# VHH binders against Rho GTPase-activating protein conundrum (conu), part 5

Target 1, 207 residues: Rho GTPase-activating protein conundrum (conu), of Drosophila melanogaster (Fruit fly) (q8t0g4r359to565)
Amino acid sequence: VSINALIRRDQQVTGTDSSLVPLFLEKLIGELLRRGSREEGLLRIGGHKQKTELLYNELESTFYQNPDNLDNLFRTATVHELSSLLKRWLRELPQPLLTNELIQLFYQCHTLPSIDQMNALSILCHLLPPENRNTLRSLLSFFNIIINLKDINKMNVHNVATIMAPSMFPPRYIHPSDNNSIAEQVRMAAQCCRLTNILILRGEKLF
Key: E = the ipSAE of ESMFold2; O = the ipSAE of OpenDDE; V2 = 0.75 times the mean of E and O plus 0.25 times the DockQ between their complexes.

## First folded at step 1 (VHH)

Design e03 (framework vhh_8h5u_2)
Fold by ESMFold2-Fast, scan of step 1:
Structure e03 (fold): chain B 207 residues (1-207), chain A 122 residues (1-122)
Amino acid sequence: as target 1 above (207 residues)
Amino acid sequence: EVQVVESGGGLVQPGGSLRLSCAASGFTFSSYDWAMGWYRQAPGNQHERVAIISSGGSTNYPDSVKGRFTISRDNAKNTGYLQMNSLKSEDTAVYYCAAGEDYSTLFPYEYWGQGTQVTVSS
C-alpha cells in the first residue's frame, strides 16, 4: 500500500486529517526513539526475519479492526525487529519513497558539483508529493536524532547512510549502464550512500 | 559489541587445503541484509579481495583464486567460511573477514576482524 493510501486510511479510521505522514511510521519512529536511540548499533543490528514478517502481516491484517493495536504489537518486538520492520516497510512500498518519477533525477545529482547538487536536491524535494515529502522529512529527522547520540549508540552519519541507502534508493530503481558490471554496481552503491549522507546532513535545509 | 572474529589460519604445504571461519557476534546473519567477504594482505603488498558472498548467497571471486577458493555462510551458526584448496606460496597472507549490510557485495564493509595468518611453505 502506497503512502497516500495509508494516510487516507489513517484519516478515515482516526477521524483526523492533519497528518501527512502515515500513522504506522509515526508510531514506529516513536518506539525506535524511546527504546532504541541509545542502543548501540541501532538500525545496523538485524532482527529476527520471521518475527518481522509476522509483525508486518499482523499490522496489515488487523490495523483497521483495532488501530490501538500498534502500541501493543510494538511492545512485543525488540528494537532490532522494529528496525528491520522499518526497512521492510520501505522495501514493500509499491513505489520508492523518492517516487518513480523523481528517483532517477535524485540519483543523477551525484554528477553535480556541490552547490548545484544541493540546489537540485532541494528542488527535487519540493517536487515530491506532500505525503512523500513529509514522510522523507520525518525519516531524515529521525536519522539526525540517532546521529546526534552517536557517542552512545555508535551510529554516525556514514553508518546510517550506508545502512539506509538501499531503502532510500532501492537497487531495482537504480540501473547502472547496460554493461551489467559489478564495478558499476559498486560505484552505484557508493553514490547512493553519498546522496543519502547528503540528504541526512542537509535535512531541514532541503525543505 | 558488533564483531567478526577469524580462525583457522596456520602453516600448510603447497597443494594443501585450509578452512577459515568467521564468527559473528552482536548481529544475526539470518537478517536479510547482511553480506560478508574475505580479504588478504600479503607481505609488501596492498590488501586484495578474495571472496564475497551476498545476503542472497551470490558469490564472486577474482581470477587468482577462482576454482580454488569457496566462500559460504551458515546463518544458523552465525558463521562464514572460506575453503581454500590447491594452496600456493603466493596465497601466503593475513586473511581478514569483513561484514556489513547488503547493498552491494563489493561495497566497503563496516566491520573487519583482526586477521588470521596463512602461510604456505614446505
Scores: ipSAE 0.000, ipTM 0.154, lowest interface PAE 12.9, mean pLDDT 76

Design e04 (framework vhh_8h5u_2)
Fold by ESMFold2-Fast, scan of step 1:
Structure e04 (fold): chain B 207 residues (1-207), chain A 121 residues (1-121)
Amino acid sequence: as target 1 above (207 residues)
Amino acid sequence: EVQVVESGGGLVQPGGSLRLSCAASGFTVSSDYEAMGWYRQAPGNQHERVAIIYSGGSTNYPDSVKGRFTISRDNAKNTGYLQMNSLKSEDTAVYYCAKDWYDSSGYEDYWGQGTQVTVSS
């Protein structure tokens, strides 16, 4: 399900237009911060893959029939399973968070000198649809809260960027070929990680 | 130090099976969402990729090993595996595991020592 479809459904169910971020994501981030912000290896340690798949499937099937059940469902999962759910949700969006139209332009910012790169990334963030822009802004804020607790959770900006880069820049949208040499895959992954790092560090300053 | 350690190689008869393991130590990141691959090199040849598992769990194999080799990983242990069945003399090589890591110095593609697989009568 797309970000726009989720927000539209949230508005129909709740009767409010106050937030341009999916309710699911707001609840998931809130749960991760309450239970996991001080957990060593948050976002890094994987949960059970099959259980994460079941959680993802359950979200679409039951959430809007009984929204209170989402909080109960999250309570049954470990913080690592919730982290895996976040990463999976981002990767399984019908189009990437950075959008089909702009994701290649975000990636190409790696070729720019630092000052031009910052300006280009800011422009691209403003070109995103409001729903995508606000969702990205919310995620970057979440990552910065985790990084601010790095002495406890052991997750610095490089760790978060490395782990989240495949969800922010899913390879299928940038580099969908699995026939690439290992050197090309490593180079692409490195650039996506550096760009994710920059997005996190600049955060609010990009918007 | 950040390392990748391969194990499980050995001598086996044609048609036999081996299971290789790849363990990361030092720097740990979730393998759920990173690419991990197995590569091999026989004397005089370039490295050949024999299996890869991408973020999200999709896998790919070259025709030379498709149906005989299976790649998997255990995210909780940060370990990867290569199950090799119906081994042929052509599979004789040193097998390597590769993972991507990023730290403050940049990306480091860590190759381990390798593990020798010999298929001989």
Scores: ipSAE 0.000, ipTM 0.113, lowest interface PAE 16.3, mean pLDDT 75

Design e05 (framework vhh_8h5u_2)
Fold by ESMFold2-Fast, scan of step 1:
Structure e05 (fold): chain B 207 residues (1-207), chain A 120 residues (1-120)
Amino acid sequence: as target 1 above (207 residues)
Amino acid sequence: EVQVVESGGGLVQPGGSLRLSCAASGSIFSDYEYAMGWYRQAPGNQHERVAIITSGGSTNYPDSVKGRFTISRDNAKNTGYLQMNSLKSEDTAVYYCATDYDFLSGWDYWGQGTQVTVSS
């Protein structure tokens, strides 16, 4: 289910049009911040695969009942399972957060000089559908809160970018210019990490 | 649950050698399902890639360690290794092991890190 469809479901079930991002993402980020913002290795340490899969399935089953059900569901999970759930949700979207239409253009920004790169990334963020743009903005804000507590949680901007890059730029959507050799795959991953790092650092300035 | 545990860190003299081990445990690991990587972070520095080995055995290193460090693995034991030779003071960092099902999908499982200090 797409980000747009999730927000529309939220609006239909809650009877409100004030949703800026999918409700379960808002609740998930809130829980991660409440319990995990000071946890050493947040987002880096993985949760149990089976438990994360159960959480995902329960989310689909209880999603539409009310916010209390989401809060109770998330309360029983470890912060690492919630982190794994976030990464999984982003990777399993029907199209990437950065969209099928724009993700390759976001990636190609790695070829631009720094000033042009910042301007191009900002333009691409404004070209995103509002649902995707608001969701991205929310995620970047979340990452910056984690990074602001790096002295405690040991997660700086590069740590977060390295871990989150595959979820922001799922490799299956990126078409590198060179052969699909291991060296090219590593180079592509490095470029996606650098772009994710820039998106996090620029944050609010992009919108 | 899935666990990734580093070992072998410690204090070593400049020019010395050290071998780090990364043990992955859990029912989801096999020699065809995952890649392994080593990353490091020193105080004041960014988190950097040190070495990667794919499920097929292909390796990659940044210029800073190429020729000095060698990554290897024992698929039957779900264990990866980082052989570090000709160590320099700038190699001082916390070293992290990462594993994932598919190298292109990124790293899902990280260790807690092991400290390597290169000093006299």
Scores: ipSAE 0.000, ipTM 0.320, lowest interface PAE 13.6, mean pLDDT 79

Design e06 (framework vhh_8h5u_2)
Fold by ESMFold2-Fast, scan of step 1:
Structure e06 (fold): chain B 207 residues (1-207), chain A 122 residues (1-122)
Amino acid sequence: as target 1 above (207 residues)
Amino acid sequence: EVQVVESGGGLVQPGGSLRLSCAASGFTFSEYDSAMGWYRQAPGNQHERVAIITDSGSTNYPDSVKGRFTISRDNAKNTGYLQMNSLKSEDTAVYYCAAEYWSGDLYTYDYWGQGTQVTVSS
């Protein structure tokens, strides 16, 4: 289900039209912060893969029909399973968070000098549809809260960027150069990590 | 050494059907965390996802093809498929197959083939 469709469904179910961020994401981030912000290795340590698969399937088959089930859906999951759920949800969106239209331009910012790169990334963030822009803004805020607690959770900006890069820039949407080699894919992954790092560090300043 | 090869493209009239095949070598779809997807690029557009299927068999499609396209895979034959029905002129594009290998939370590797041309015209 797309971000846009989730938000419209949320508005119909709750009777409000103020939020431009999916209710699922707001609830998931809130739960991760409440239970996991001080947890060592948050986002890095993987949850039980079988249980994460069950959670994702439950989300797809039942939650979108009744979002009031969120509290029950999250209650028995560990924070690591919820972290894995977040990463999977981002990667399995019908189009990437950064959108089909703009993701290649975000990626190509890796070729720019640092001053131009920061300005280009800010411009691209403003060009995102409001739903995608506000969802990205919420995620970057979440990452910065985690990083601010790095003395406890041991997650610095490099750690968060490295683990989240595949979800922010799913490689299948990046057109590197028609050179379909593993070496090119590794280079692309490194560039996506650096771009994710910049997005996190700039944070609110991008919007 | 890792390679993905697409086949099955061609010229078809509006309302027709095509089945695309994706054969992987040097990599197997039976590995846990593997996924495979179909992506397309029409003239002037960026690559977009048409379909994806995970190791567990979960599928996802954009609204533009939902109900018309069906993705499947055969792990034993290391081959993926895209069944395209009720084709429209706007489905004209080069179709690519990608195998996604995820080594945990650090890196994702995708393998792109050379693509297969699908043209829908009368």
Scores: ipSAE 0.000, ipTM 0.153, lowest interface PAE 13.2, mean pLDDT 77

Design e07 (framework vhh_8h5u_2)
Fold by ESMFold2-Fast, scan of step 1:
Structure e07 (fold): chain B 207 residues (1-207), chain A 123 residues (1-123)
Amino acid sequence: as target 1 above (207 residues)
Amino acid sequence: EVQVVESGGGLVQPGGSLRLSCAASGFTFSSYSSYMGWYRQAPGNQHERVAIIYSGGSTNYPDSVKGRFTISRDNAKNTGYLQMNSLKSEDTAVYYCAASYDEWLTDSGYDYWGQGTQVTVSS
């Protein structure tokens, strides 16, 4: 299910037309902040693989039918399983958060000098569909709250960017060149981590 | 920025041994959320996986190196190793370490690759 379809589903089920981001994501972020913002290694430490798979499958099969059951699902999971759920949900979107149309352009911003890069990233953020733009803004805000507590949770911007980069720039959607050598893959991964870092640090100024 | 750095490559005679090391920085490995592998690429060839160790400690090797190569990981040091014994001229290649922070990725996801280390087996 796409982000737009999920928001439309949420509006239909809740009887309101004013949602900014998917309800699932708002609740997941809220739970992660409530229980996990001060947890050392938040987002870095993985949850139990089997439990995370069960949680994801339960979300896939029941959430769209009854979103009210989401609170019970979250209460059965550790904060690390909820972190893994967030990363998995982003990677399993039918279209990446940054969209099929714009993700390669976001990636190519790595070739630009700093001032041009900031301007280009801002333009690309404004070109995103409103649902994707609002969802991205919410995620960047969430990451900045975690980083603000880095003295407690030990997660600085570099750590968060490195861990979240594959979810922001899933590798199947990035075409660094026609060359598929190991060197190209190394360069691509490094550039995506750096771009994720920039998106987090500049977050509010991009919108 | 995450970094994965290989070391331990060099020139060795057929039948000799080498131990490669892979040091990760910028993130930590977790028992439940990471795997690492060793890959090699000789000039003109596609890269191939030589060894993989999953987060649970299970390992896998292709028949070409099974019984000769051993992969291991020291989570406390955030370092992986490839012990290579009974080396053959056919093992000559650049060896790369790849690490992933999350074994639940739909595919390999981001394999964070090192720069590579040259292994040359010649008499």
Scores: ipSAE 0.006, ipTM 0.337, lowest interface PAE 10.0, mean pLDDT 79

Design e08 (framework vhh_8h5u_2)
Fold by ESMFold2-Fast, scan of step 1:
Structure e08 (fold): chain B 207 residues (1-207), chain A 121 residues (1-121)
Amino acid sequence: as target 1 above (207 residues)
Amino acid sequence: EVQVVESGGGLVQPGGSLRLSCAASGFTFDSSYYAMGWYRQAPGNQHERVAIISSGGYTNYPDSVKGRFTISRDNAKNTGYLQMNSLKSEDTAVYYCAREYDLGWSEFDYWGQGTQVTVSS
C-alpha cells in the first residue's frame, strides 16, 4: 500500500486528520526506540525470516480491523524482527520513499560539489509530496536518535547508512547508464550509502 | 570494518578448475535473514549472477553454469566458496561476492573488490 493511501486509511479508521506520517511507521519507530535504541547492532542484526514474514502478513491482514491490534502484534516480536519489518515495509512500497519521479535526481546529487549537493538535496526534499517528505523526515530523525546512542548500540552513521541505503535507494529504481556492469553497480551502491549518510547527517536541516 | 574479500582467481586452461573464496568481516553469513551470492562481469558484457545460497542452504544457478559450479558456505570460518569445474573461455570474468537478502528480494548489501578469472591456453 502507498504512503498516501495508508495515511488516508489511518485517518478514516482513527477519525483524526492530524497525522501526515503513516500510523504504522509512528508506532513501529516508537516501539523500536522504546525497546531497541540501546540494543547492540540495532537495524544491522537480522530477525528470524519466517517470523518477519508472519508479522508482515499479519499487518496486511488484520491491522485496520482493529487499530489497537498493532501494539499487540509488536509485543510478540524482538527488536531485530521489528527492524527487519521496517526494512521490508520500505522495500515493499508501491513506489520508493523518494518517489519514482525524484529518486534519480537524488542519486545524481552524488556528482555535485559538496555545497551544491547539500542545496540540491534540500530542494529535492521540498519537492517531495508532503506525505513522503514527512515520512522521510521521521525516518531521518529516528536514525539520528540511534546514532546519538552509538557508544551503547554500536551503530554509527556509516553503519546505519550502509544497512538502510538499499531501502532508501532500492537498486531496481537506479539506472545510472545504459551499459550497467557489476562494477558500476558496486559504485552505485557506494554512492547510495554516501547519499544516505549525508541525508542522515543533515537531518532536520533538509526540511 | 564491514567488508568482503574475494580470492582464488587466476589463469587456468579450458577444462580446468578453480575454487574462489569470500571472507566476510563485520557481519555473518549464517544469519537466517541473508543469502550469499556470486556474480561475474566480463569486459563489454552485462553482469550476471552465477550462484546463490540461501540462509537455509537452498542453491540456485543459471543454466550457463549449472552442473559445473557449486556454491557453499563455512559458517565456522564465516567464508563463502564457489567451486568452478570444467571451465570454458566464456567463464573469463571478474567474480564478485555479495551478501544478499534472501532469494528473490533483489537487494545487495556488501560487495567485494572482485577476483579475476581467466580461462585461456
Scores: ipSAE 0.000, ipTM 0.117, lowest interface PAE 17.3, mean pLDDT 76

Design e09 (framework vhh_8h5u_2)
Fold by ESMFold2-Fast, scan of step 1:
Structure e09 (fold): chain B 207 residues (1-207), chain A 122 residues (1-122)
Amino acid sequence: as target 1 above (207 residues)
Amino acid sequence: EVQVVESGGGLVQPGGSLRLSCAASGFTFSSEWYAMGWYRQAPGNQHERVAIITSGGSTNYPDSVKGRFTISRDNAKNTGYLQMNSLKSEDTAVYYCATGDEYELYSNFDYWGQGTQVTVSS
């Protein structure tokens, strides 16, 4: 299900039209912060894979009809399973969070000098559809809350960026060269980690 | 031990079709959250990605094979597939199945098969 479809569903169920972030994500982030913000290795430690698969399948098959079931789904899961669910949801979106239209331009920002790179990233964030822009902003805020507690949870900006980069820049959507050689894919992955790090550090300044 | 084994390669004429299979043992695709990909290597070249499918079923293809190749997976059978149609001589290569986290497939492949030869020649 797309971000736009989830938001439209949320508006139908709640009767509000002011939220531009999926209710699913809002509740998932809230649960992760409530139960997991001080948990060592949050986002890094994998959850029970079979349970996370069941959660994701339940989400995809039932959430569009019954978003009120989210509370029940989350109560049965560990914080590590919920972290895995977040990463999986981002990776399985019908188009990447940064959109099919703009993701390659976000990636190409790696070639720019630092000042131009910051300006270009900010412009690209403003060019995102409002739903994608607010969802990204919400995620970056969540990552910064986790990083602010790094003395307890042991997750600094580099740790979070490395773990989350494949979800922010799924490799299949990035075209570093015409031939898709493995050496180019490895270089691309490193650049995506650096860009994710920059997006997190700039945070609110991008919007 | 964890293992991935390819099968289904062979000799085919231009315009023909082949279906490759990738059987996994020692783990299950669904429980590992792993993406599965098909890669190919012609003599003298590095591995080239041909198709990728995520654990949730999302697929991606480079332009060179888009519309001709279809990747799929059957998690219950612990098997992945690559359906290759409208084969060209330039598709001649050893085809490898790889599985792991999508990021790890590019920097440190968890599990690679030993490959299956596909030859497209008249």
Scores: ipSAE 0.012, ipTM 0.350, lowest interface PAE 8.9, mean pLDDT 80

Design e10 (framework vhh_8h5u_2)
Fold by ESMFold2-Fast, scan of step 1:
Structure e10 (fold): chain B 207 residues (1-207), chain A 123 residues (1-123)
Amino acid sequence: as target 1 above (207 residues)
Amino acid sequence: EVQVVESGGGLVQPGGSLRLSCAASGFTFSSYDYAMGWYRQAPGNQHERVAIISEGGSTNYPDSVKGRFTISRDNAKNTGYLQMNSLKSEDTAVYYCAAPYEDWLNSYGYDYWGQGTQVTVSS
């Protein structure tokens, strides 16, 4: 389900329309910060794959019908499984967080000189639908809190960017699947990591 | 330090097998969504794609090696592998693993390739 549709469902179920970020994401980030901000390897260490799949399926089948089940959903998961759930949720969005319309333009910012790149990224962030923009802002704030605790959790901005880049820039949305060049795929991955790094580091200045 | 080191090459007879390893340090393959792959180059030829692995184990191979070569990745060891079976003389080449590299002190990402490992298939 899209970010817009999730927010609309949240508003209908809770009777509140004050949040422009999916309730699921607000609760997940809060739980990750509360339990995992000081956990070594947060976001990097993988959770149990089958358990993460079950959590995602439960989210789809039960949570949206009963939002009160969030506490139960999170109680059964390690912080590493919740991290894997976050990454999976971003990948399974019907369109990428950066949107079908803008993701290629975000990617192409890698070709720009530093000052032009920051200006272009800022413009693209403001062109995002409000739901996507607020969701992105929330994620970047979350990443910066993790990075600020790097002495404890051992996750610097490069570590966070490399791990999260595929969820921010899912490869299927950047280039056709028929590109068989290993060098091109590796180069694309490196550029997505670089752009994710810039978004995290400069995020406060982009909004 | 950022390093990519290929190993496991050598001289082998036609029909033999070799397992190549690609060890990474200073960066990680821990994200299963990063493409990791193998390329080869015979003297006088351009680099040829041999194998790619991404998205939790999804693989792709050119017809020249399909069914004979298998790529895999061990994220815990930060190492990629290429299992080569039923080797032919035309498989003789220097084999390289490809990996993204980004140094936090340098905000410019770039491709990084190891020095390669020589595979020679001859009687």
Scores: ipSAE 0.000, ipTM 0.152, lowest interface PAE 15.2, mean pLDDT 75

## First folded at step 2 (VHH)

Design a05d (from a05 with S31D; framework vhh_podentamig1; at its last look DockQ between E and O 0.02; V2 from the best seeds 0.00; counts 0 for: pae O 13.1 > 2, grease 24.3 > 24.2, placed apart)
Fold by OpenDDE, look of step 2:
Structure a05d (fold): chain B 207 residues (1-207), chain A 116 residues (1-116)
Amino acid sequence: as target 1 above (207 residues)
Amino acid sequence: EVQLVESGGGLVQPGRSLTLSCAASGFTFSDYEYGWYRQAPGKQRELVAAISSGYTLYADSVKGRFTISRDNAKNSIYLQMNSLRPEDTALYYCARELWFGELDYWGQGTQVTVSS
């Protein structure tokens, strides 16, 4: 389900103006912060794969049938399952968070000098649909909260960027110059990691 | 010594019902979460149902047909299987607490065969 569709559904359920961040994501991030912000290896440590799958499917199928049950659902999951859920959701979006139209442009920012990257990324962030932009902002805020506790949870900006880069830049949307070159694929992955790092570091300043 | 012992499996015709039981011993039952897994011949083991405090989860393939429950007084987990189908044929396992992508403990399994 697309972010836009989720927002529409949220509006139908709540009857109020939306923050343009999916409700389940707000709740997910909230739960992760409450329970997991000080957990060592948050986002890095994977949850049980099959259980996470089950949670994902349950959320997708039943959330809007019974939104009030979401808190209970999340409460019964480990923080690592919840973080796995977050990553999976981002990767499996029908359209990437950075959108089909802009994700390549985001990626191409790796070619810019450092001094120009911030401005370019900021422009691109402003070109995002409102729901995508707000969702990105929310996620970056969440990551920075985690990183600020790095002395406890051992998750610095590089760690978080490395872990989240595949979700921010899903490989299926990022095309290397040579699809048959392992070296190029590695380079691309590194570039995505660096860009994710920059996005996180800049955080609210991008918007 | 930690033990999980499954029972209740058997051969049944399609549309019939079975109730699987898992008896736990050797640990504080209430401190853990549980689930049922199954493995069909030639297939990977898959999660069927999981139970946590106040919530249950089901695979799409069994949703509406299977019900997982627990009885802390009896240190037992159950799987009520209704409207059984041939594709439900598998070895069913009871599992204790799943952490960080790892299974904590498995039973020996009970065979469920659905065939006309």
Scores: ipSAE 0.000, ipTM 0.196, lowest interface PAE 13.1, mean pLDDT 90
Fold by ESMFold2, look of step 2:
Structure a05d (fold): chain B 207 residues (1-207), chain A 116 residues (1-116)
Amino acid sequence: as target 1 above (207 residues)
Amino acid sequence: EVQLVESGGGLVQPGRSLTLSCAASGFTFSDYEYGWYRQAPGKQRELVAAISSGYTLYADSVKGRFTISRDNAKNSIYLQMNSLRPEDTALYYCARELWFGELDYWGQGTQVTVSS
């Protein structure tokens, strides 16, 4: 399910105008902050693979019918399973968060000098559809709250960027310059990590 | 003191399997990323596989045959090597990466020899 479809479903089900962020994501982030912001290794430590798969399938199959049950669903999972669910959801979107139209341009910012990277990323963020832009803003705000507690949870900006880069830049959408040599795969991963780091550090300044 | 200690190498026939281990100590294991590298006689050291919390990457020559993994509770990194070929003969090193592509510490290496 696309971000736009989730937001329109939220509006229909709740009878209120959307914040342009999927309700499930707001609730997921809220639970991660409430239960996990002081947990060592939040985002890095993975949940049980089969449990995470069941959670993802339940979310996808029941979301439109019983959105008020999200709190109960999330309560049955550990914070590490919820972290895995967030990463999985971002990776499995039918279009990436950064959109089919813009994700390659986001990636190509790695070719620019560092000052130009920041400006180009901000321009691209303003070009995102409002739903994608607000969802990205919400995610970056969440990451910065986690990083502000790094003395407790041990998750600095580098840790968060490295862990979240594959979810922000799913590899199937990124077109490196050569035939997927191991060297180019390593460079691509490093470039996606650096770009994610910049997105997190700029945070609200992007918008 | 940062230490990376490889083990599990040896002499093995083609088509057989080995598992390499790398034990890490002297630092917070979960703060870093890791890779396995190898160096055959007369050749440059090359990346075999790399692992982070969100990525695994493999050299084309080992893709589908080798699997990298990590165990944060044991401060260890592993390389499962299946369907070994004589071309895989090399000294295998584990390395600590600040992130993919930025290396700062190496192990001493463990020899893998694949011969008839």
Scores: ipSAE 0.006, ipTM 0.300, lowest interface PAE 10.1, mean pLDDT 83
ESMFold2 (binder alone), look of step 2: mean pLDDT 82; pTM 0.825

